# Miniprotein binders against q96jn8r1131to1294, part 19

Target 1, 164 residues: q96jn8r1131to1294
Amino acid sequence: TLEFLENHGKNILLSNGNRTATRVASYNQGIVVINQPLVPQLLVQVRIDFLNRQWTSSLVLGVITCAPERLNFPASACALKRAAWLLRGRGVFHNGLKICEKFGPNLDTCPEGTILGLRLDSSGGLHLHVNGVDQGVAVPDVPQPCHALVDLYGQCEQVTIVNP

## First folded at step 12 (miniprotein)

Design ti16
Fold by OpenDDE base, fold request of step 13:
Structure ti16 (fold): chain B 164 residues (1-164), chain A 98 residues (1-98)
Amino acid sequence: as target 1 above (164 residues)
Amino acid sequence: DELEEKIREIILRAMELVRKGELEEALELIVEAIRLAVENKDKELLVTAIWLIAYIARKLGDPELLEKVLELAEEAYELTEDPDIKYYIARLEKALEE
């Protein structure tokens, strides 16, 4: 069963069998990691449940290649400088370095109800799915094992893991 | 840091070329990025550069290039001890076996 790990950001409250993450304070400290590593052809999806329009930025989505249970999470995923591949807005980042300026839809403008998915292909490419539609390879040749990471940042106050 | 920014820009441009399928041009850029990263002792940028050059090398499939990139990756690992580089070393080794 896919769940968020208990090791999470300080402002996160898990519920619904740890399938729902809610950021209950501030705009940050909202990183969560899904327990099972991504394996080829496994589609991991989260639904944006609630947005707070007080902020302009929204959730960050990506993967980490380090052991999630031992990770000391910073206030935001963008502060990760190792073992991190992140999608923010339309950008793709590796360890804080922008490696793509325009990829897929703008995550900052995804409305509530949007289902975001991550999947590794047989070549190790990390795909983004939006509402079931494959947006293509965000990152080629991602190290494995890796775990899906969601940073409930800014607007994004709640997400839920959903099955395909 | 002007040099760091230059390296970052090169990597970004290289990745753009990769996405366009212009692998040879991307290779030239990423080699330069690696050179500069090593010179500037920028371990973080080096890790990213190794990722990209490893990918490019595997896509191009040239055995001599793969061997050269493998050597670069091994050297980079010695410098950074980043586990992700170990992953790419393994990928390169596998590519050489194919």
Scores: ipSAE 0.909, ipTM 0.956, lowest interface PAE 0.4, mean pLDDT 96
Fold by OpenDDE base, fold request of step 13:
Structure ti16 (fold): chain B 164 residues (1-164), chain A 98 residues (1-98)
Amino acid sequence: as target 1 above (164 residues)
Amino acid sequence: DELEEKIREIILRAMELVRKGELEEALELIVEAIRLAVENKDKELLVTAIWLIAYIARKLGDPELLEKVLELAEEAYELTEDPDIKYYIARLEKALEE
């Protein structure tokens, strides 16, 4: 069963069998990591449940290649400088470095109800799915094992893991 | 830092070329980025550059290139101790066995 790990940002409250993450304070400190590592062909999906539109930025989605249970999370995923591959807005980032300027839809403008998915293909490429549509390879050759990470940042106040 | 910004730009451009399938040109750029990163002692940028060159090398499949990139990756690991580089090394080694 896919769940968010208990090791999470301090403003996160887990519920629904740890399948729902809610940021209950401020605009940051909202990083969560899914328990099972991504393996080829496994589609991990989260649904954006609630957005607070007073902020302009929204959730960050990606993977980490370090041990998630021992990770000390910064206030935002953007502060990760190692073992981090992130999708923010339309950009793709590795350890804080932009490696793609335009990829897929703008995550900052995804409405509530949007289902975002991550999947490794057989070649190790990390795919983004949006409402079931494969947006292509965001990052080729992602180190394995890796775990899906969601940063409930800015607008994004709640997400839920959903089954494919 | 102008040099750091240059390296960042090169990596971004190299990745763009990779996405377009222009691997040879991407290779030239990323090699430059690696050299500059080493000179500037920028470990973080070096890690990313090693990731990308390893990918490019495997896609191109040239054994001589793979050997050279493997050497670079091993040296980069000694400098950065980033565990992800170990993954790239393993991938390169596997590619050389094919």
Scores: ipSAE 0.913, ipTM 0.957, lowest interface PAE 0.4, mean pLDDT 96
Fold by ESMFold2, fold request of step 13:
Structure ti16 (fold): chain B 164 residues (1-164), chain A 98 residues (1-98)
Amino acid sequence: as target 1 above (164 residues)
Amino acid sequence: DELEEKIREIILRAMELVRKGELEEALELIVEAIRLAVENKDKELLVTAIWLIAYIARKLGDPELLEKVLELAEEAYELTEDPDIKYYIARLEKALEE
């Protein structure tokens, strides 16, 4: 079964059999990683459960291409300088470098209840799904193995892994 | 750093061209970005630029280009020690065998 790894940001508490992640302090230290690597038939989905509109920015979604079990996470995913492919706002970032200005919907405006999904296609392209709708290839050919990552940043205070 | 910002802008533009299918034009830009990143010792930007040129070369499929990009990727690995470049090298090697 898909679960969040026990290695996570300092402000995260896991619940619901490690399928729910809640940021319990501040606006950062909220990185969580899915325990299994992405494979072509796997769609990893999380639902946005709770948002705090006090903050301007919201969650970051993406993949990490290094082994996550022993990684020392920074305060935010955007500070990862290696092995990270991230969707933030409408942008796509590799190791902190913007590589696409506008892709898909703006994550900063996704409401509570939105279901966000990640999968790899057969060519290694990373796809974003929003409420079951494929948004296309965000990143062609991401290194494998990789794990889905969510940073419960700013507005986003809770997400839950959901099945299709 | 103005040169660092220039390299970032070139990479972003090259990726825009890739998404439009303009691979030859993207190749010209990313070659320039790589030269500048090496000159300015921007290891992080170099890693992204190598990812992109490796992808472009595999999509174009020209054996001579693939061989040249493989040499660039090997040099970039020695400079950066980034394990993801080993993945790009393996993909380039596979493309040459096809």
Scores: ipSAE 0.860, ipTM 0.934, lowest interface PAE 0.7, mean pLDDT 93
Fold by ESMFold2, fold request of step 13:
Structure ti16 (fold): chain B 164 residues (1-164), chain A 98 residues (1-98)
Amino acid sequence: as target 1 above (164 residues)
Amino acid sequence: DELEEKIREIILRAMELVRKGELEEALELIVEAIRLAVENKDKELLVTAIWLIAYIARKLGDPELLEKVLELAEEAYELTEDPDIKYYIARLEKALEE
């Protein structure tokens, strides 16, 4: 089954059979990665469980294209300068460079209960799903293998992997 | 610096064109972004630009373009040592054989 990988940000506590990640301190150090790569037609979904509206920014969602098991995670996913394709706010970023101003909903305003999904299509395009609705291609061709990443940043204090 | 910000804006505009299906216009922009990134020795921006031009070339499917972009990707790998560029090279090689 899908689980969060034991290698994660230092402010993360894993629970619920490693299917739930909670950021237990500060606003960062909250990177988690799914324990297997995305393969065609695999839909990885997480539910936003807890938000703290004290912060203005919220979770980051995306993929990394390097092996995650022994990676030293930075304090935030936005500091990844290699092997990273991220959705943040309404923007899409590659290695910290904005490559799309507005794609899909604003992640900073997604309420508790929102289910966010990632999958690859047959052409290697990365799709975002929001509450079961495909938002289209966020990134047209992502190197494979790639691994789904969530950064429990700012507002986002807990997410849980849910089955499609 | 000013040149780095220019390169960032060119790449963003090229992606906007790609999303609209305007691949030939996007190609013109991304070629300029690559030239500037090499001149400015901006390895991180070069990696992104190579990803995009490799995608554009595969979508256009012109063998001459694919060969030129493959050479460019190989040079970019030597400069950056980014493993993702090896993935782009492999995809370009496969497209050229088709």
Scores: ipSAE 0.863, ipTM 0.935, lowest interface PAE 0.7, mean pLDDT 93
Fold by OpenDDE base, fold request of step 13:
Structure ti16 (fold): chain B 164 residues (1-164), chain A 98 residues (1-98)
Amino acid sequence: as target 1 above (164 residues)
Amino acid sequence: DELEEKIREIILRAMELVRKGELEEALELIVEAIRLAVENKDKELLVTAIWLIAYIARKLGDPELLEKVLELAEEAYELTEDPDIKYYIARLEKALEE
């Protein structure tokens, strides 16, 4: 079953069989990684449970290609400079470098209840899903294996893994 | 760093061209980015550039290009030892077998 790994950001509290992640302090230190790697055709989804409108930025979503159980997480996913492909706002980033300026909906404006998904296609393209709608290929040819990463940043204080 | 910023901009533009299907023009840009990254010893940017050129080369499918990009990837791996580059080396090798 899909669940968040115990290796997570310092401000994260896991619950609900490690399917729910809550950031309980500050605005950062909220990175979590899903246990099972993304394999082709597997759709991994998380629901935004609670937002704190005090902040302007929201969650970061993406994948890492390094071993998640051994990863020392920085305060934010944006600080990852290796093995990281991230979606922030409408941008797509690789190791902190912007590789796309406008992709999909703005993650910073997704309301509570939004379901965000990641899926690899047969060609290794990383797809973003929003409320079940495929937004297209965010990143072509992502290295495998890779694991879905959620950074509960800023507004985003809680997410839950949900089944498709 | 001005040169680093230039490399970043080139990579971004190259990816935009890729999304538009302008692979040949993207290839020219990304080759320049790689050259500059190597010259400036920007290992992180080099990793990203190798990802993109490997993708472009595989999409174009030209065997001679694939060989050249494979060489670039191998050189980049020697410099960075990044496992993701190793992944793309394998992808390029597989493409050459087709």
Scores: ipSAE 0.907, ipTM 0.955, lowest interface PAE 0.4, mean pLDDT 96
Fold by ESMFold2, fold request of step 13:
Structure ti16 (fold): chain B 164 residues (1-164), chain A 98 residues (1-98)
Amino acid sequence: as target 1 above (164 residues)
Amino acid sequence: DELEEKIREIILRAMELVRKGELEEALELIVEAIRLAVENKDKELLVTAIWLIAYIARKLGDPELLEKVLELAEEAYELTEDPDIKYYIARLEKALEE
């Protein structure tokens, strides 16, 4: 079953059979990782449950390509300098380097209830889904195995894994 | 520094060209980005540049290009020791077999 991995950011509490992640302090230290690697037939989806509009930036979504079980996570996913492909705002980033300025909707403006999905296509391309709609290839070929990552950053205080 | 910023800009432009299907132009840019990243010993930018040139080479499908890019990726692995480059090497090797 899909769950958030027990290794996570310091400000995260897991609940709902480890399918719900809540950031319970501050604005950062909110990285969570899905416990199974992405494979072409797997769509990983999370629902944005709670937002705090006090902040201007919101969650980061993406993948890591290194083993996540014992990784020492930084305070924010955007500080990862290796093995990280991230969607932030409208941008796509690899290891902190912007590789696309405009992809999909602006994650900083997604409302509560938005369902965000990640999957790999048969060519290794990383797709973003928003409320069931495929936004296309965010990254044309990501290394495998990789794990989906969510950083409950800023506005985003809770997400839940949902089935497709 | 100024060279690091130049490399970042070249990689971003190369990706824009790739998304538009302009693979030959993207290749020219990313080759230059790799040379600069190696000269500047910018390991993080080199990893991204190798990912992109490996992707471009596989899309173009030219065996001689694939062989040259494979050599570049192997040299980049020696410099960076980034495990993701070994994945790119494996993808290049598979493309040569097809």
Scores: ipSAE 0.862, ipTM 0.933, lowest interface PAE 0.7, mean pLDDT 93

Design ti2
Fold by OpenDDE base, fold request of step 13:
Structure ti2 (fold): chain B 164 residues (1-164), chain A 98 residues (1-98)
Amino acid sequence: as target 1 above (164 residues)
Amino acid sequence: DEKEEKIREIILRAMELVRKGELEEALELIVEAIRLAVENKDKELLVTAIWLIAYIARKLGDPELLEKVLELAEEAYELTEDPDIKYYIERLEKALEE
């Protein structure tokens, strides 16, 4: 069963059998990591439950290649300088470096109810799914094992892991 | 830092070329990025550059290129000790066995 790990950002409250993450304070400190590593063809999906339009930026989605249970989370995923591949807005980032400017839909404008998914293909490419539609390879040749990461940042105040 | 910004721009452009299938041109750019990263002792950018060149080399599949990139990755690992680089070393070694 896919769940968020207990090691998470300090503003996160887990519920629903650790399948729902809620940021209960401020605009940051909202990083969560899913327990099972991404293996080829496993689709991991989260639904955006609640948005706070007070902020401009929204959630960051991606993977980490380090042990999540030992990770000391910074205030935001964008501060990760190692072992991190992230999707923010329409950009793709590796360890804080932009490697793609325009990929998929703008995550900052995804409405509540949007289901976002991550999947590794047989070649190690990381795919983004939006409402069940494969947007293509965001990052080729991602190191394995890796774990899906969600940063409940800015607008995004709650997400829930959903089954494919 | 001027060199750092140049490296960042090169990597971004190289990745764009990779997405377009322009692997040879991407290779030329990423080699330049690696050179600059080493000169500037920029370990973080070096890790990203090694990722991309390893991918390009594997896609091109040329054994001589793979050997050269493997050597480069090993040197980069000695400098950074980044586990992800170690991963790509293993990927390159596997590619050479195919």
Scores: ipSAE 0.904, ipTM 0.954, lowest interface PAE 0.5, mean pLDDT 96
Fold by ESMFold2, fold request of step 13:
Structure ti2 (fold): chain B 164 residues (1-164), chain A 98 residues (1-98)
Amino acid sequence: as target 1 above (164 residues)
Amino acid sequence: DEKEEKIREIILRAMELVRKGELEEALELIVEAIRLAVENKDKELLVTAIWLIAYIARKLGDPELLEKVLELAEEAYELTEDPDIKYYIERLEKALEE
């Protein structure tokens, strides 16, 4: 069963059998990680449950390639300078460096109810799914093992792991 | 820093070329980015550049290129100590065995 790890951002409260993450304070400290590494054919999906439109930026999705169980998370995923491949807005970032300007939809505008998915293909390519539709390869050949990460940043106050 | 910005722009452009399937042109750019990142001692940009050149080299499949890129990756590991570079080295070594 996919769950969020107990090691998470300081403003996160886990519920629903650790399948729901809520940011209960501020706009940051909202990093969560899925409890199993991505493997071929595993589709990790989360639904955006609640957004607070007070903020302009929203959640970040991606993977980390280091062991998450004892990692000290920064206030936001965008501050990860090692082992991180992130989708933010329309951009793709590696360790804070933009490597693609436009990939998939703008995450800052995804409404409540949007289902976002991550999976690896057989070549190690990281795919984004949006409401069941594969957006293609965001990152060719991500190091493995890697772990799916969501940062409940800004607008995003709650996400829930859902089955494909 | 102007040198850092140039390296960032080169990597972004090289990645654009990779997405278009223009691997040989991307290789020319990323080789330049690596040279500049090493000279400027920009460890973070070097890690990304090594990831990309390792990917390009494996897709092109030329043994001479793979050997050269493996040497670059080994040097980058000494500079950065980034564990992800060990993964790239392993992938390059595997490609040379095939």
Scores: ipSAE 0.860, ipTM 0.933, lowest interface PAE 0.7, mean pLDDT 93
Fold by ESMFold2, fold request of step 13:
Structure ti2 (fold): chain B 164 residues (1-164), chain A 98 residues (1-98)
Amino acid sequence: as target 1 above (164 residues)
Amino acid sequence: DEKEEKIREIILRAMELVRKGELEEALELIVEAIRLAVENKDKELLVTAIWLIAYIARKLGDPELLEKVLELAEEAYELTEDPDIKYYIERLEKALEE
């Protein structure tokens, strides 16, 4: 089954059979990674359970293309300079470089209850889904294998892995 | 760095063109970005630029272009040591076999 890895950000507490991640302090050190790589055509989803609206930025969602079990995570996913493809706000970033200015909805405004999904298509394109609706190809060809990553940043204090 | 910012802007513009299906125009831009990234020794930007030119070359499907881009990717791997470039090389090699 899909679970968040025990190797995670320092402010994360895992619960619910490691399917729920909560950031229990500060605004950062909230990176979590799902234990199994993405399987083409299979949707991986997380639900936003709890937001603290006093912050302006919210979660970062994406993939890492290196083995996650031994990574030393930085304080925030934005500091990853290798093997990282990230959706933040409305932008798409590769290794910290913006490669798309506006893609999909603004993640900083997604309310509690929003279900966010990642899926690799048959050509290796990374798709974002929002409440079941495919937002299109965020990244046309992502190296494989890759693992889903969530950074519980700023507003986002809890997410849960949910079935499609 | 003003030169680094120029390379970032070119890559962003090339990606916008790719999303619009303007692959030939995107190719011209990304070739320039690669030239500047090598000259400026910007290894991080080079990795992204190689990803994009490899994708463009595979979509265009021209064997001569694929061979040229494969050589660029191999040189970029030697400069950057980024394992993801080996993935791009393998995709280019597969495209040449077809």
Scores: ipSAE 0.867, ipTM 0.936, lowest interface PAE 0.7, mean pLDDT 93
Fold by OpenDDE base, fold request of step 13:
Structure ti2 (fold): chain B 164 residues (1-164), chain A 98 residues (1-98)
Amino acid sequence: as target 1 above (164 residues)
Amino acid sequence: DEKEEKIREIILRAMELVRKGELEEALELIVEAIRLAVENKDKELLVTAIWLIAYIARKLGDPELLEKVLELAEEAYELTEDPDIKYYIERLEKALEE
């Protein structure tokens, strides 16, 4: 069963059998990690449940290649300088370095109800899915094992893991 | 830092070329990025550069290139001890066995 790990950002409260993450304070400190590592052809999806339009930026989605249970989370995923591959806005980042300027839809403008997914292909490419549509390879050759990470940042105040 | 910014720009451009399938040109750029990263002792950027060159080398599949990139990755691992680089070393070694 997919669920968020108990090791999470300081402003996160888990509910619904740890399948729902809610950021209950401020605009940051909202990183969560999904318990099971991504394996080829496994689609992991989260639904944006609630957005606070006071902010302009929204959630960050990606993977980490370090042990999630031992990770000390910074205030935002953008501060991760190792073992991190992230999708923010339309950009793709590795350890804080932009490696792609325009990929897929703008995550900052995804409305409530949007379902975002991550999947590794057989070649180790990390795919983004948006409402069931494969957006293509965001990152080729991601190290394995890796775990899906969601940063409930800015607008994004609640997400829930959903089954494909 | 001017050198750091140059490295960042090169990596971004190299990735763009990779997405376009222009692997040979991407290879030339990423080699330069690695050289600069080592020179500037930029461990973080070096990790990213090693990721990309390892991917390019495996896609091109030339054994001599794979050997050279493997050497670069091993040197980078000695400098950074980053587990992700170790992962790519193993990937390169497997590619050489095929």
Scores: ipSAE 0.900, ipTM 0.953, lowest interface PAE 0.5, mean pLDDT 96
Fold by OpenDDE base, fold request of step 13:
Structure ti2 (fold): chain B 164 residues (1-164), chain A 98 residues (1-98)
Amino acid sequence: as target 1 above (164 residues)
Amino acid sequence: DEKEEKIREIILRAMELVRKGELEEALELIVEAIRLAVENKDKELLVTAIWLIAYIARKLGDPELLEKVLELAEEAYELTEDPDIKYYIERLEKALEE
């Protein structure tokens, strides 16, 4: 069963069998990691449940290649400087370095109800799915094992893991 | 830091070329990025550069290139001890066996 790990950002409250993450304070400290590592062909999806539009930026989605249970998460995913591959806005980042300027839809403008997915293909490419549509390879050759990470940042105040 | 910014720019451009399938040109850029990263002792950027060059090398499939990139990755691992680089070393080794 896919769940968010108990090791999460300080402002996160887990519910619904740890399948729902809610950021209950501020605009940050909202990082969560899904328990099962991504393996080829496993589609992990989260639904954006609630947005607070007083902020401009929204959730960050990606993967980490280190042991999530041992991480001391920073206030935001963008502060991760190692073992982190992130999608923010339309950009793709590795350890804080932008490696792609325009990829997929702008995550900052995804409305409530949007279902975002991550999947590794057989060649190790990390795919982004949006509402069930494969947006293509965001990052080729991502190290394995890796875990899906969601940063409930800015607008994004709640997400829920959903089955494909 | 001017050098750091240059490295970052090169990596970004190289990735763009990779996405376009222009692997040879991307390779040239990444080699430069690695050189600069080593020179500037920028371990973080080196990790990213190694990721990309390893990918490019595997896509190109040239055994001699793979060997050279493997050596670079091994040297980078000695410098950074980054587990992700270790992963790419293994990927390169596997590619050489195929």
Scores: ipSAE 0.901, ipTM 0.953, lowest interface PAE 0.5, mean pLDDT 96
Fold by ESMFold2, fold request of step 13:
Structure ti2 (fold): chain B 164 residues (1-164), chain A 98 residues (1-98)
Amino acid sequence: as target 1 above (164 residues)
Amino acid sequence: DEKEEKIREIILRAMELVRKGELEEALELIVEAIRLAVENKDKELLVTAIWLIAYIARKLGDPELLEKVLELAEEAYELTEDPDIKYYIERLEKALEE
């Protein structure tokens, strides 16, 4: 079963059998990682449960290509300078470099209840799903193995892993 | 840094071309970005540029191009020691064997 990994950001509290992550302080230190690497046919989905609109930016979603179990996470996923492919706002970033200006919906404006999904296709392309709808290839070839990451940043205070 | 911003802009433009399916035009840009990143000693931008040129080369499938890009990726690994470049090298090697 999919769960958030026990190694996570300092402000995260895991609950609901480690399927729910809550950021319980500040605006950052909210990185969580799914406990299994992405493989073709695996769709990892999280629901945005709770947003605090006092912040303007929201969650970051993506993958890391290094082993997450003992990794020392930075305060924010956007500070990762290696092994990171991230969706933030409308953009796609690799190791902090913007590689796509506009892809999919703006994550900063997704409402509570939005279900966000990640999967790899057979060619190693990373796909974003939004409320069950495939948004296409965000990154055409991601190194494998890779691990799904959510940064409960800013507005985003709680997400829950949901079944497809 | 002015040169760093130029390299970032070139990589973003190359990705736009890749998304449009204009692989040969994207290749021209990313080759320039790699040259500038090496000259400027910009290891982080070099890693991204190598990822993209390796992808472009595999999609184009030209054996001569694949060989040249493999050499570039091996040199980039020596400069950066980024483990993800090992993955790109492996994919290039497999493409050459086919």
Scores: ipSAE 0.862, ipTM 0.934, lowest interface PAE 0.7, mean pLDDT 93

